# VH-VL binders against o94451r108to261: the designs that were tried, part 29

Target 1, 154 residues: o94451r108to261
Amino acid sequence: YSRPFAPVVHSRIRFRKSPFYDILEQFNAPFVVPACVGTRNTISFSFHVTPPALSKLLNDPKQYRVYLFSTPSETIGFGNCLMEFPTPQMELRINNQVAHANYRRLKGKPGTTNPADITDLVSKYAGPPGNNVVIYYMNSTKSYSVVVCFVKVY
Below, E stands for the ipSAE of ESMFold2; O stands for the ipSAE of OpenDDE; V2 stands for 0.75 times the mean of E and O plus 0.25 times the DockQ between their complexes.

## First folded at step 15 (VH-VL; framework fv_trastuzumab)

Design p1 (at its last look DockQ between E and O 0.65; V2 from the best seeds 0.00; counts 0 for: pae E 5.4 > 2)
Fold by OpenDDE, look of step 15:
Structure p1 (fold): chain C 154 residues (1-154), chain A 117 residues (1-117), chain B 107 residues (1-107)
Amino acid sequence: as target 1 above (154 residues)
Amino acid sequence: EVQLVESGGGLVQPGGSLRLSCAASGFTFSDYYIHWVRQAPGKGLEWVAYITPYSGYTRYADSVKGRFTISADTSKNTAYLQMNSLRAEDTAVYYCARWSYNAFDIWGQGTLVTVSS
Amino acid sequence: DIQMTQSPSSLSASVGDRVTITCRASQSISSYLNWYQQKPGKAPKLLIYKASSLQSGVPSRFSGSRSGTDFTLTISSLQPEDFATYYCQQYDNLPYTFGQGTKVEIK
């Protein structure tokens, strides 16, 4: 079986602007993390790092980063999406390594969650094994959309 | 020796199709980006497309989207460029090139594609 | 797309001359620019990467510099084998784009 050729078209999620970084590129189409109550769920997807992004990551590691973003799926299209993870108890793995991030927002303060910096876990390499994302989660009442982005930090 | 060798070029009529090959040797094919860059006769260089042979991810120039398909067979260390719906403006020497994190450091000798009625 | 305006389109020079070629980017591309040399009937050859880094095996008479969006390739003392066409190429963003080329001819 040969997969039919189709250009990869990514739907861009427009996150609220941050004074700390600019989103330069979105590496994957929004990946849906479905609601899951009472049971544990696992989702997995891969993303591609473009040649320009890879060059920048290697040559200017202090200026360019790779962040994992998440937002409720229902907010996509509003043009000012807030960062929010499916659950504060989730586990994020990049290329089988655990990402350390705070997935919890401040109580009563939406939009206080930061994206997960996964730069150090991303392969700085065009070849295998690539970049794989795995999210383990439980008790998420909403659907979320997750994207990996190339960012410039300030 | 590290090298890329293109083949498959030739004369084709407008609307026709042609498939180019880029055979790699002397390096781990799946570890690099492989690009196609073309050069019309007497003109400059134009980026066409790239692929990551390992993952199969691809990107294309707008001028060839929907008409050209870049692919790779890692078992053969070969990249391909399937060109459909060819136009006169597609006439060019087509180069495959290896991209490191900085530049195109390895180029093939190129193969000429002529689209003419 | 990022446009690379290269100048001059052609120049005539003699062996031993100092030659300067310039590329201007339509927007900031940091230092993400390469220079290539191409001889008739041959594929391009990498000379300079990241604006000013000399590729291994390339003679030291070649050098690259950057000033904002202006990039310069300099040949300090032109040699007979340097008569060729030179191209700049940005890789700050896709699509990769090249300058239109500068042909260095013998005077």
Scores: ipSAE 0.603, ipTM 0.854, lowest interface PAE 0.8, mean pLDDT 93
Fold by ESMFold2, look of step 15:
Structure p1 (fold): chain C 154 residues (1-154), chain A 117 residues (1-117), chain B 107 residues (1-107)
Amino acid sequence: as target 1 above (154 residues)
Amino acid sequence: EVQLVESGGGLVQPGGSLRLSCAASGFTFSDYYIHWVRQAPGKGLEWVAYITPYSGYTRYADSVKGRFTISADTSKNTAYLQMNSLRAEDTAVYYCARWSYNAFDIWGQGTLVTVSS
Amino acid sequence: DIQMTQSPSSLSASVGDRVTITCRASQSISSYLNWYQQKPGKAPKLLIYKASSLQSGVPSRFSGSRSGTDFTLTISSLQPEDFATYYCQQYDNLPYTFGQGTKVEIK
């Protein structure tokens, strides 16, 4: 058999700093959302909340959140990555629940797309079975890399 | 009674292997992270690894990464620590402990691993 | 890794004494610090979590406090069962790290 060409993978994505939050931890290796021109696609992956992050989420939920980030895969090797979703025609589900986020980029304002705050959908117990992410999307002209991060908000 | 019981410790030569068990009772095993923490004779405590028993997700201290493997069998309510390529500095009492999101609130009594030629 | 520096390494005290033990973190850990008691040949026992919260079943003579990166365990009136070694532990980030311990001995 033949293995598909492996995507370029970096173990961590360095996003541009924000005055509104600090990224404290990345829960998953960047997951590639392939381009899909003229068609629909569905991808899924999982992540696990670490014990320190779980403790903070449970004790200080106003300060500590879980955000889902996305950036064009071509940019992740350079740092200062900007938040950008693959396409406005997408639905994000965490543990079978729809996440509510604005997937559209504001015209003329790079970096104004907010990461998705998925905190209320993330399992806050050690139990079943970690956290599942499903992305349904259509007409993404670029490949995107997706990570779920633990953040402190201000 | 909420309890953790370790077993499988003993004397082993450098480069050898040993498998520790941590049997849980009195609580819902899949609701907690299970950790291993070790204590060398006359020394302090060192975190080793954890597992999420239901999903099997794991993390390791750098000092044991690649040599130790933590696993769980939820049907037996038991976690395991497979210890390979053992070194003298791995000599310790090994505790399993339940993490209840703020602390290690339940500890086993420990099992001694001695690595010597 | 976050280093936890515990002092003193040992102390001698009498029943009824007020005892304090200090633990300093090498960086901010907020209040994510626990205190454990360990007797010879026994596993550690949780006393205090989140710097100052008393674990259920632990006597109220035990208390914890924080000032910046300095944390203190206080035993207000030492009892015979309190002669043990005490450890602090940070849980701000992995790897979890412990202080080296403070042995409380009979004077």
Scores: ipSAE 0.192, ipTM 0.732, lowest interface PAE 5.4, mean pLDDT 88
ESMFold2 (binder alone), look of step 15: mean pLDDT 94; pTM 0.956

Design p2 (at its last look DockQ between E and O 0.55; V2 from the best seeds 0.00; counts 0 for: pae E 3.4 > 2)
Fold by OpenDDE, look of step 15:
Structure p2 (fold): chain C 154 residues (1-154), chain A 117 residues (1-117), chain B 107 residues (1-107)
Amino acid sequence: as target 1 above (154 residues)
Amino acid sequence: EVQLVESGGGLVQPGGSLRLSCAASGFTFSDYYMHWVRQAPGKGLEWVAYITPYSGYTRYADSVKGRFTISADTSKNTAYLQMNSLRAEDTAVYYCARWSYNAFDIWGQGTLVTVSS
Amino acid sequence: DIQMTQSPSSLSASVGDRVTITCRASQSISSYVAWYQQKPGKAPKLLIYKASSLQSGVPSRFSGSRSGTDFTLTISSLQPEDFATYYCQQYDNLPYTFGQGTKVEIK
């Protein structure tokens, strides 16, 4: 995995408001998951948990979580982006551990997909190994943008 | 013993450059966030920047962004602060500090940087 | 940025006195506040973290509390070695910000 040596400059993705959580911080610039048809693709990126966020995760674990969000790249400019993953059959790994989440939306109902809770897989630690995301997927006809966010849950 | 030792401070003209060092000992350097905090003479404390020595992520205060660069060498257990385009208002004692996830629990003795014509 | 308005800027007290220093945050920040003591020519020393947790090795006469956005450092009985400048610091969000400081002087 490559690591950045400079601050990440990123644009914020505006997701539709949820009654269940508030997005407090976006840890990484939107990472593009390109379309891929007929073959398996693998993307990977790293993200940084800020000191304030880490303090909150350690001190108030019931109130703060780390979610992985995904939306079609074409929708970013519209705001109020809806959750949608590249494919319901994708595999998500955080720090080499499989994340268990439901990536499937209800049939005919956009925006019914929840972000993936990856809190328990995120390193609560400033040292090695850091935080790495790997997505294995196939047969995604659109490009998606993925971000890891720090959230307060209600 | 856990300690931080700053060095590199001195007198520099406006527009000049200076590089500070912070040598860490007594703990696993790569396991912590390392910060710089400065204090102008007779004034309060101002956070400057931090780095994760292992992964290399950095953040800066707006007052120094674009002019200062924080870096780290894990092989030397040393953090650095490269200061360019120095201004009179950058005059301060510069402290390096270890973040223990709840506060700055370890501080160096500080090194004085004076920017004056 | 989150502002920490610290008061008073200075106070005079005698040994044995109860001393109270307050910082008000410009917004709600839960309990993510630390307190430091600094003596002339020395680096700050951590006293309190998470608003009310006493740092290891710090005398029990020091305590911290929170009420809404108000954070208070209390010295129950001032000792000769406690004459110094004290600072609050929020770490709820970046950038970290400090109070202006309170100098505790001998009356």
Scores: ipSAE 0.901, ipTM 0.962, lowest interface PAE 0.5, mean pLDDT 95
Fold by ESMFold2, look of step 15:
Structure p2 (fold): chain C 154 residues (1-154), chain A 117 residues (1-117), chain B 107 residues (1-107)
Amino acid sequence: as target 1 above (154 residues)
Amino acid sequence: EVQLVESGGGLVQPGGSLRLSCAASGFTFSDYYMHWVRQAPGKGLEWVAYITPYSGYTRYADSVKGRFTISADTSKNTAYLQMNSLRAEDTAVYYCARWSYNAFDIWGQGTLVTVSS
Amino acid sequence: DIQMTQSPSSLSASVGDRVTITCRASQSISSYVAWYQQKPGKAPKLLIYKASSLQSGVPSRFSGSRSGTDFTLTISSLQPEDFATYYCQQYDNLPYTFGQGTKVEIK
């Protein structure tokens, strides 16, 4: 007769494990990239690299990287999230510089795209102006959640 | 001439509040992670919190989370630690320290906080 | 959390002695360890970072090394100004944690 309900908020996204990297920390709460049909949209947010992560990026840049991940927002609560960008023609900018990544799914299958390696655009911004992400996109039929993560590469 | 100077310590009853200040000089304050580290009398060092002074990002040790708030005023080159709901175990010398990516390379002289009935 | 277990808790030594202090991490942390010296009533002073790198202005009689999860601070020939308490600190992850300290006292 009672039905208590509270919405579950997810402060972290759990992606499917990869043999090529480990996700060590997530720098931002999942940021929503809303669905957008028939028009162009722009979103932006900020993050910072934590002190231990900057130490590792400074000292061991071959092994430690900063990746941007994306997954459909509807899948977050189920775990084993698959890497998927809103559209293959999106543009990602980090600190006003274009990030070069492949946003296309192989044969249209989810989880076949790599996260964007943005390391070379990030490691100088402990102070002003910080780290800013801008995504330009069009015709995304789903809402996506985006996180920037610190990773160890094998 | 690079300096950090803490102030605001003193005697307070359990459940009370204090605000510590850390005045920085001789370097670009907003370029560094600023931390608080404390040391109970006769004991070792315990990390408390950090802030990015320009962007305002913070992290806290579990022992102080929800009771302490770190902040910064870049116009005054000063970091602050607001300590609420103080407990006897919070009695310590509180240091502010600058993180240089591989170490705490600059420390203030410390300010003593005593929490006693 | 990563625990740093430091030994010995104290030692007595004479000027000219070789002093060795060990700090063991509870898990693998690579070389992300710093060492500090603290004199009574004073703030800690950085000696060694990245396990073995000597901070600018620190005498070369101080050295650091790593073997697995064991980190060592060595003073090759103890001087009168070296009587102090020494702390290791890991910076592999937050919360940053310190060893409990080693007091180096005059014999």
Scores: ipSAE 0.409, ipTM 0.794, lowest interface PAE 3.4, mean pLDDT 88
ESMFold2 (binder alone), look of step 15: mean pLDDT 93; pTM 0.941

Design p3 (at its last look DockQ between E and O 0.52; V2 from the best seeds 0.00; counts 0 for: pae E 6.3 > 2)
Fold by ESMFold2, look of step 15:
Structure p3 (fold): chain C 154 residues (1-154), chain A 117 residues (1-117), chain B 107 residues (1-107)
Amino acid sequence: as target 1 above (154 residues)
Amino acid sequence: EVQLVESGGGLVQPGGSLRLSCAASGFTFSDYYIHWVRQAPGKGLEWVAYITPYSGYTRYADSVKGRFTISADTSKNTAYLQMNSLRAEDTAVYYCARWSYYAFDIWGQGTLVTVSS
Amino acid sequence: DIQMTQSPSSLSASVGDRVTITCRASQSISSYVAWYQQKPGKAPKLLIYKASSLQSGVPSRFSGSRSGTDFTLTISSLQPEDFATYYCQQYDNLPYTFGQGTKVEIK
């Protein structure tokens, strides 16, 4: 007969608080980056900057930024998630330009990885086809979920 | 001359449908967020929805989610608001407005939608 | 959602008067507030954006300011063409919300 309960769908990821920024808005539903053992994979998705966020980015660009976050998919819904990229051997492109980010965690210590600041690569106009994210990666032993967020920085 | 012109308003029964049009001229239509804002008779302004005409991204006010659909045809420089399952509360003048990245700087003249038995 | 509470709801004034209209945001927001003028049977017209910046072509007798969650539109010397309804609007977050309006009438 019917399943005992519906699968839990997480439309938002709650990250551990940082003293350096506040997450104001999540632009996309979490996008799954599948595990990829012994091979390479490429994923892509799109997001757009909402009108209020765009106004702030254009008027106060030092205070407002766009960050890309990642966390193991299995941890979502079990408390505050830690920032973690799929592998240190990955490349992130925003609108066909390479993002400059540090994908490595310190000596395997959780929570030492910063989100990627992609602000300067994000289209700040309504006219373009939106913002395209491409991740090239290899040897990820876990599935990860990726979101792009609007943040206020200190 | 920068202009927005709404059309398609009229009288409709509850549960009925209407499609509004917002024709743009004098500016590059695909460069701007296009919004719908409505005003019930004798009342204030309520934001309804927006679209990015080139990319097709949309967002809706909670009061209209699931009933209204905003779309655009960039070859005609026109945005549309498909209004389904109309209710008496949807009776209003509907404006389309251009979002200039800092404000609604261009508004159409408005089109009246009346939802009544 | 952010509510914008506008006051007064109406006022009666004479040509030449100084008029002040206020909006209070229901929570702390940035200076992303706009002011619009609406005459009967017409669409709103933008006056002020970013709380205090004057839109091109708007007379300098209009000004805007912010103090905390309070936003103010001032008309320094009311003219006959200024009798209208005025709305504030926050654009700090979606949904965008408007004040209930202030009708400025001839005394």
Scores: ipSAE 0.046, ipTM 0.677, lowest interface PAE 6.3, mean pLDDT 87
Fold by OpenDDE, look of step 15:
Structure p3 (fold): chain C 154 residues (1-154), chain A 117 residues (1-117), chain B 107 residues (1-107)
Amino acid sequence: as target 1 above (154 residues)
Amino acid sequence: EVQLVESGGGLVQPGGSLRLSCAASGFTFSDYYIHWVRQAPGKGLEWVAYITPYSGYTRYADSVKGRFTISADTSKNTAYLQMNSLRAEDTAVYYCARWSYYAFDIWGQGTLVTVSS
Amino acid sequence: DIQMTQSPSSLSASVGDRVTITCRASQSISSYVAWYQQKPGKAPKLLIYKASSLQSGVPSRFSGSRSGTDFTLTISSLQPEDFATYYCQQYDNLPYTFGQGTKVEIK
């Protein structure tokens, strides 16, 4: 079985530059995580690791990682987006495995949140199960955009 | 034995269409990227497209985007290249190749596509 | 796109000769380069991957190296079956791109 695929028009999100990594590729178009107050919500999307990226992940695992980025949707287009997740209590699953990350920013300090390192949960070949992202969250007052990126770490 | 076998090549007029097939055997088809690479007569190699047979993700070279469609049928262990709006410059031997995650380690024998009036 | 400028386009050599083929990448691409051998009427055959790793079953007389953006394929002692066309390929980024090829002919 092969899944139906529609071409994804990538809208690149420009995140603030980090001294710790360079974003090399964005694997998916920004996926919108809608606001949700008072109720629990679940979003799901899939992303594709390109052959070059996969080669790098396999051959130079210490140099390349896969991060999940999040930013308020309203900040897209500003060219210097800050990392911020929908809620610090969210749960992130990659291929049905829980990703462990700190989604909380420092109090009063925007942009202190780090992207979620999901490298170890990403499938390292082209076959099943692929790469699926699920986010469970509650009490997010804003809309967020989430992207999975291929990065080179320093 | 691990192998890829192309078929479907032939003579076609400009603006015509042709569908190539790549039959895989000896390995788990859905575990690999399958690519098409072409070679014009007496020329070098040009990457055309790839597909992940399992998930259906595809990418194309700019030279064929909008005209060619790569697809796969995992039940038949076969990849396809639907070529529409063919041009003279599309004349080439078309190879399907398996991406081993470090290189093209398996190639078919190729099938010749000639676009000529 | 990343261009791979391959040189020379052709060369004549004798059995036992040392042969060197070079590809220069248009930008920095680490070591993600492969080398292939192609004989007339046949599909390419993988020789080297990741710039210097020898593919299983390939004779040890073939070797690959990297110096900056320059990638080199070396045949230490040319054998009769080595007369063919050789291609480099980068797989650092899409689209994959190949060198123009080097035809190794018998002198």
Scores: ipSAE 0.885, ipTM 0.953, lowest interface PAE 0.5, mean pLDDT 94
ESMFold2 (binder alone), look of step 15: mean pLDDT 93; pTM 0.941

Design p4 (at its last look DockQ between E and O 0.02; V2 from the best seeds 0.00; counts 0 for: pae E 5.6 > 2, placed apart)
Fold by OpenDDE, look of step 15:
Structure p4 (fold): chain C 154 residues (1-154), chain A 117 residues (1-117), chain B 107 residues (1-107)
Amino acid sequence: as target 1 above (154 residues)
Amino acid sequence: EVQLVESGGGLVQPGGSLRLSCAASGFTFSDYYIHWVRQAPGKGLEWVAYITPYSGYTRYADSVKGRFTISADTSKNTAYLQMNSLRAEDTAVYYCARYSWNAFDIWGQGTLVTVSS
Amino acid sequence: DIQMTQSPSSLSASVGDRVTITCRASQSISSYVAWYQQKPGKAPKLLIYKASSLQSGVPSRFSGSRSGTDFTLTISSLQPEDFATYYCQQYDNLPYTFGQGTKVEIK
């Protein structure tokens, strides 16, 4: 495995601004989590941490984090995307370890879902072979786009 | 030798466009962030934008959002700044700078952009 | 946005003098503050990173320190080649911001 010669071509997902964090880098192109009804589905992708991001992650782990974001794919073009996961019963694994996060929004309150903090599960190296992400889910009526981002936490 | 070399500056009318280039050599381009920083004549330094050549992520200062576009070609080890809808206040020497864990450790010599009627 | 209030805007000093320049951040930030030296017609040159780390190749007479939101650049004994303009910068929060600059002139 080697680093790609050219950067991954992807569209940036513009999430609604948060007072609690600022996205400094998006590590992967939006990965599509397709809709599925009545059956379990599994998707997987990988991402790399850049050297500049890794430096801050190692030196200031309380202020610089790695978050996994999710939004309905249909909302990407709107430029003010809200956090929403495919299903509250999904399972997220980073490098074969289960991530613990709340994937459920408050009832009747869109945009109250927080991104998943996966910092502690991310390998603390830059470049290949990277980090593996696996999502297990079922009964998702919409398609979602998932990205892993480097964030500054306030 | 590690270096950055800017080019593309010149005189342009208000509302015009200009494209700057930043050619990198002597280091692994994708291991760093590339920033643009400008300095109006006789004034201080202002951050403009950055790109992560490895992942392609970009950020902009509010003063240039919607008008400037930063990009990178890793095959050429070159970053670009497309400047549209230029204004008089955009007149400045434009520097590209390499960012790592040690702030902006490498700077180009700068290229002058003059926006005037 | 984080403002880096730099002081003084200018100072006159003699060779051998101790020079101190200060930047105050408008809010609490981490130690991701850098100091640059710029001479007329030249690009900025990195002196200090992460508040107090000396950049490779920079003379040891330059030093950086932090006290809360106050960041200080010190030149222990000013040399003839040190007459220039100095800038602080925070690179902790976006947008990255610079101080207004301090011009160090010959007395």
Scores: ipSAE 0.831, ipTM 0.921, lowest interface PAE 0.6, mean pLDDT 93
Fold by ESMFold2, look of step 15:
Structure p4 (fold): chain C 154 residues (1-154), chain A 117 residues (1-117), chain B 107 residues (1-107)
Amino acid sequence: as target 1 above (154 residues)
Amino acid sequence: EVQLVESGGGLVQPGGSLRLSCAASGFTFSDYYIHWVRQAPGKGLEWVAYITPYSGYTRYADSVKGRFTISADTSKNTAYLQMNSLRAEDTAVYYCARYSWNAFDIWGQGTLVTVSS
Amino acid sequence: DIQMTQSPSSLSASVGDRVTITCRASQSISSYVAWYQQKPGKAPKLLIYKASSLQSGVPSRFSGSRSGTDFTLTISSLQPEDFATYYCQQYDNLPYTFGQGTKVEIK
């Protein structure tokens, strides 16, 4: 049979609820990070922090954060997605600064991977040109979708 | 401690065979690519081959293609280089190296292969 | 295949000197260039990756840069332990290739 080559593209990702944060806003349409085995790849995209979110970040930085989330692309639209980075063999840069996050998977324990807190790397200026995300990676056996979200942390 | 240890080098006649081992410890072996790089006496470095231990992809330099075979046993955290039809120009110290997005960040100490009658 | 040509092939310098080693790619490549230090009888040690990124644990006197097809390793103030041979490597396209090496001698 024929399989569609242009599958339904979801504009939002619904993640499983966490007791440690609430997702308040998604800043970008899910960006696809293709599988990459036997070689390496680099992808980039941009996002804009909305003025209301930026105001919250500046006024209450301990409780309002910006997180980068990732989940296998094929799980989107089939229930609540679990946080998972494409590969531990990656480097994330926000505005050309290295993000420090734990990209390790805990095998046998899905949903225990934390999103990357990129708050300190996000521009404190609303408007153009926004924020640049670059992901260098290798050894990703699946396609992943990445979103940057505004969160409230508890 | 993150470590790679090569073994299996030695003296062999032209046309002979050797199998090199690269034992990994201190990291998740299947997350990285494992490469072999060699250095002839008094010469520079030459890339030889790599394997992706989880997915089994392999690539070879043209100078060794058809004669060398790289493999991995993820249960033993070990990569292997089977070297057949050895020639004098294969004489070198053979290093295994861990490859990541930051290049070859971990190297073994090397094992000497000498091909001589 | 992409050839990486290093210059100089050797140099002598005093402790405290600024040392510069250049590596030229035979064609346009990305910034996937690394620099390694190798001491006699030892394995290479990664210093710089992606042309200009300093590897963890490497002293900050080492730096890397790119201008077109020219890649440069700089040691800002040479130390006695920096006596070694230095190699550049492109890892943009297979086969990955190394420069022929630059021997740095302390005079």
Scores: ipSAE 0.202, ipTM 0.737, lowest interface PAE 5.6, mean pLDDT 89
ESMFold2 (binder alone), look of step 15: mean pLDDT 93; pTM 0.948

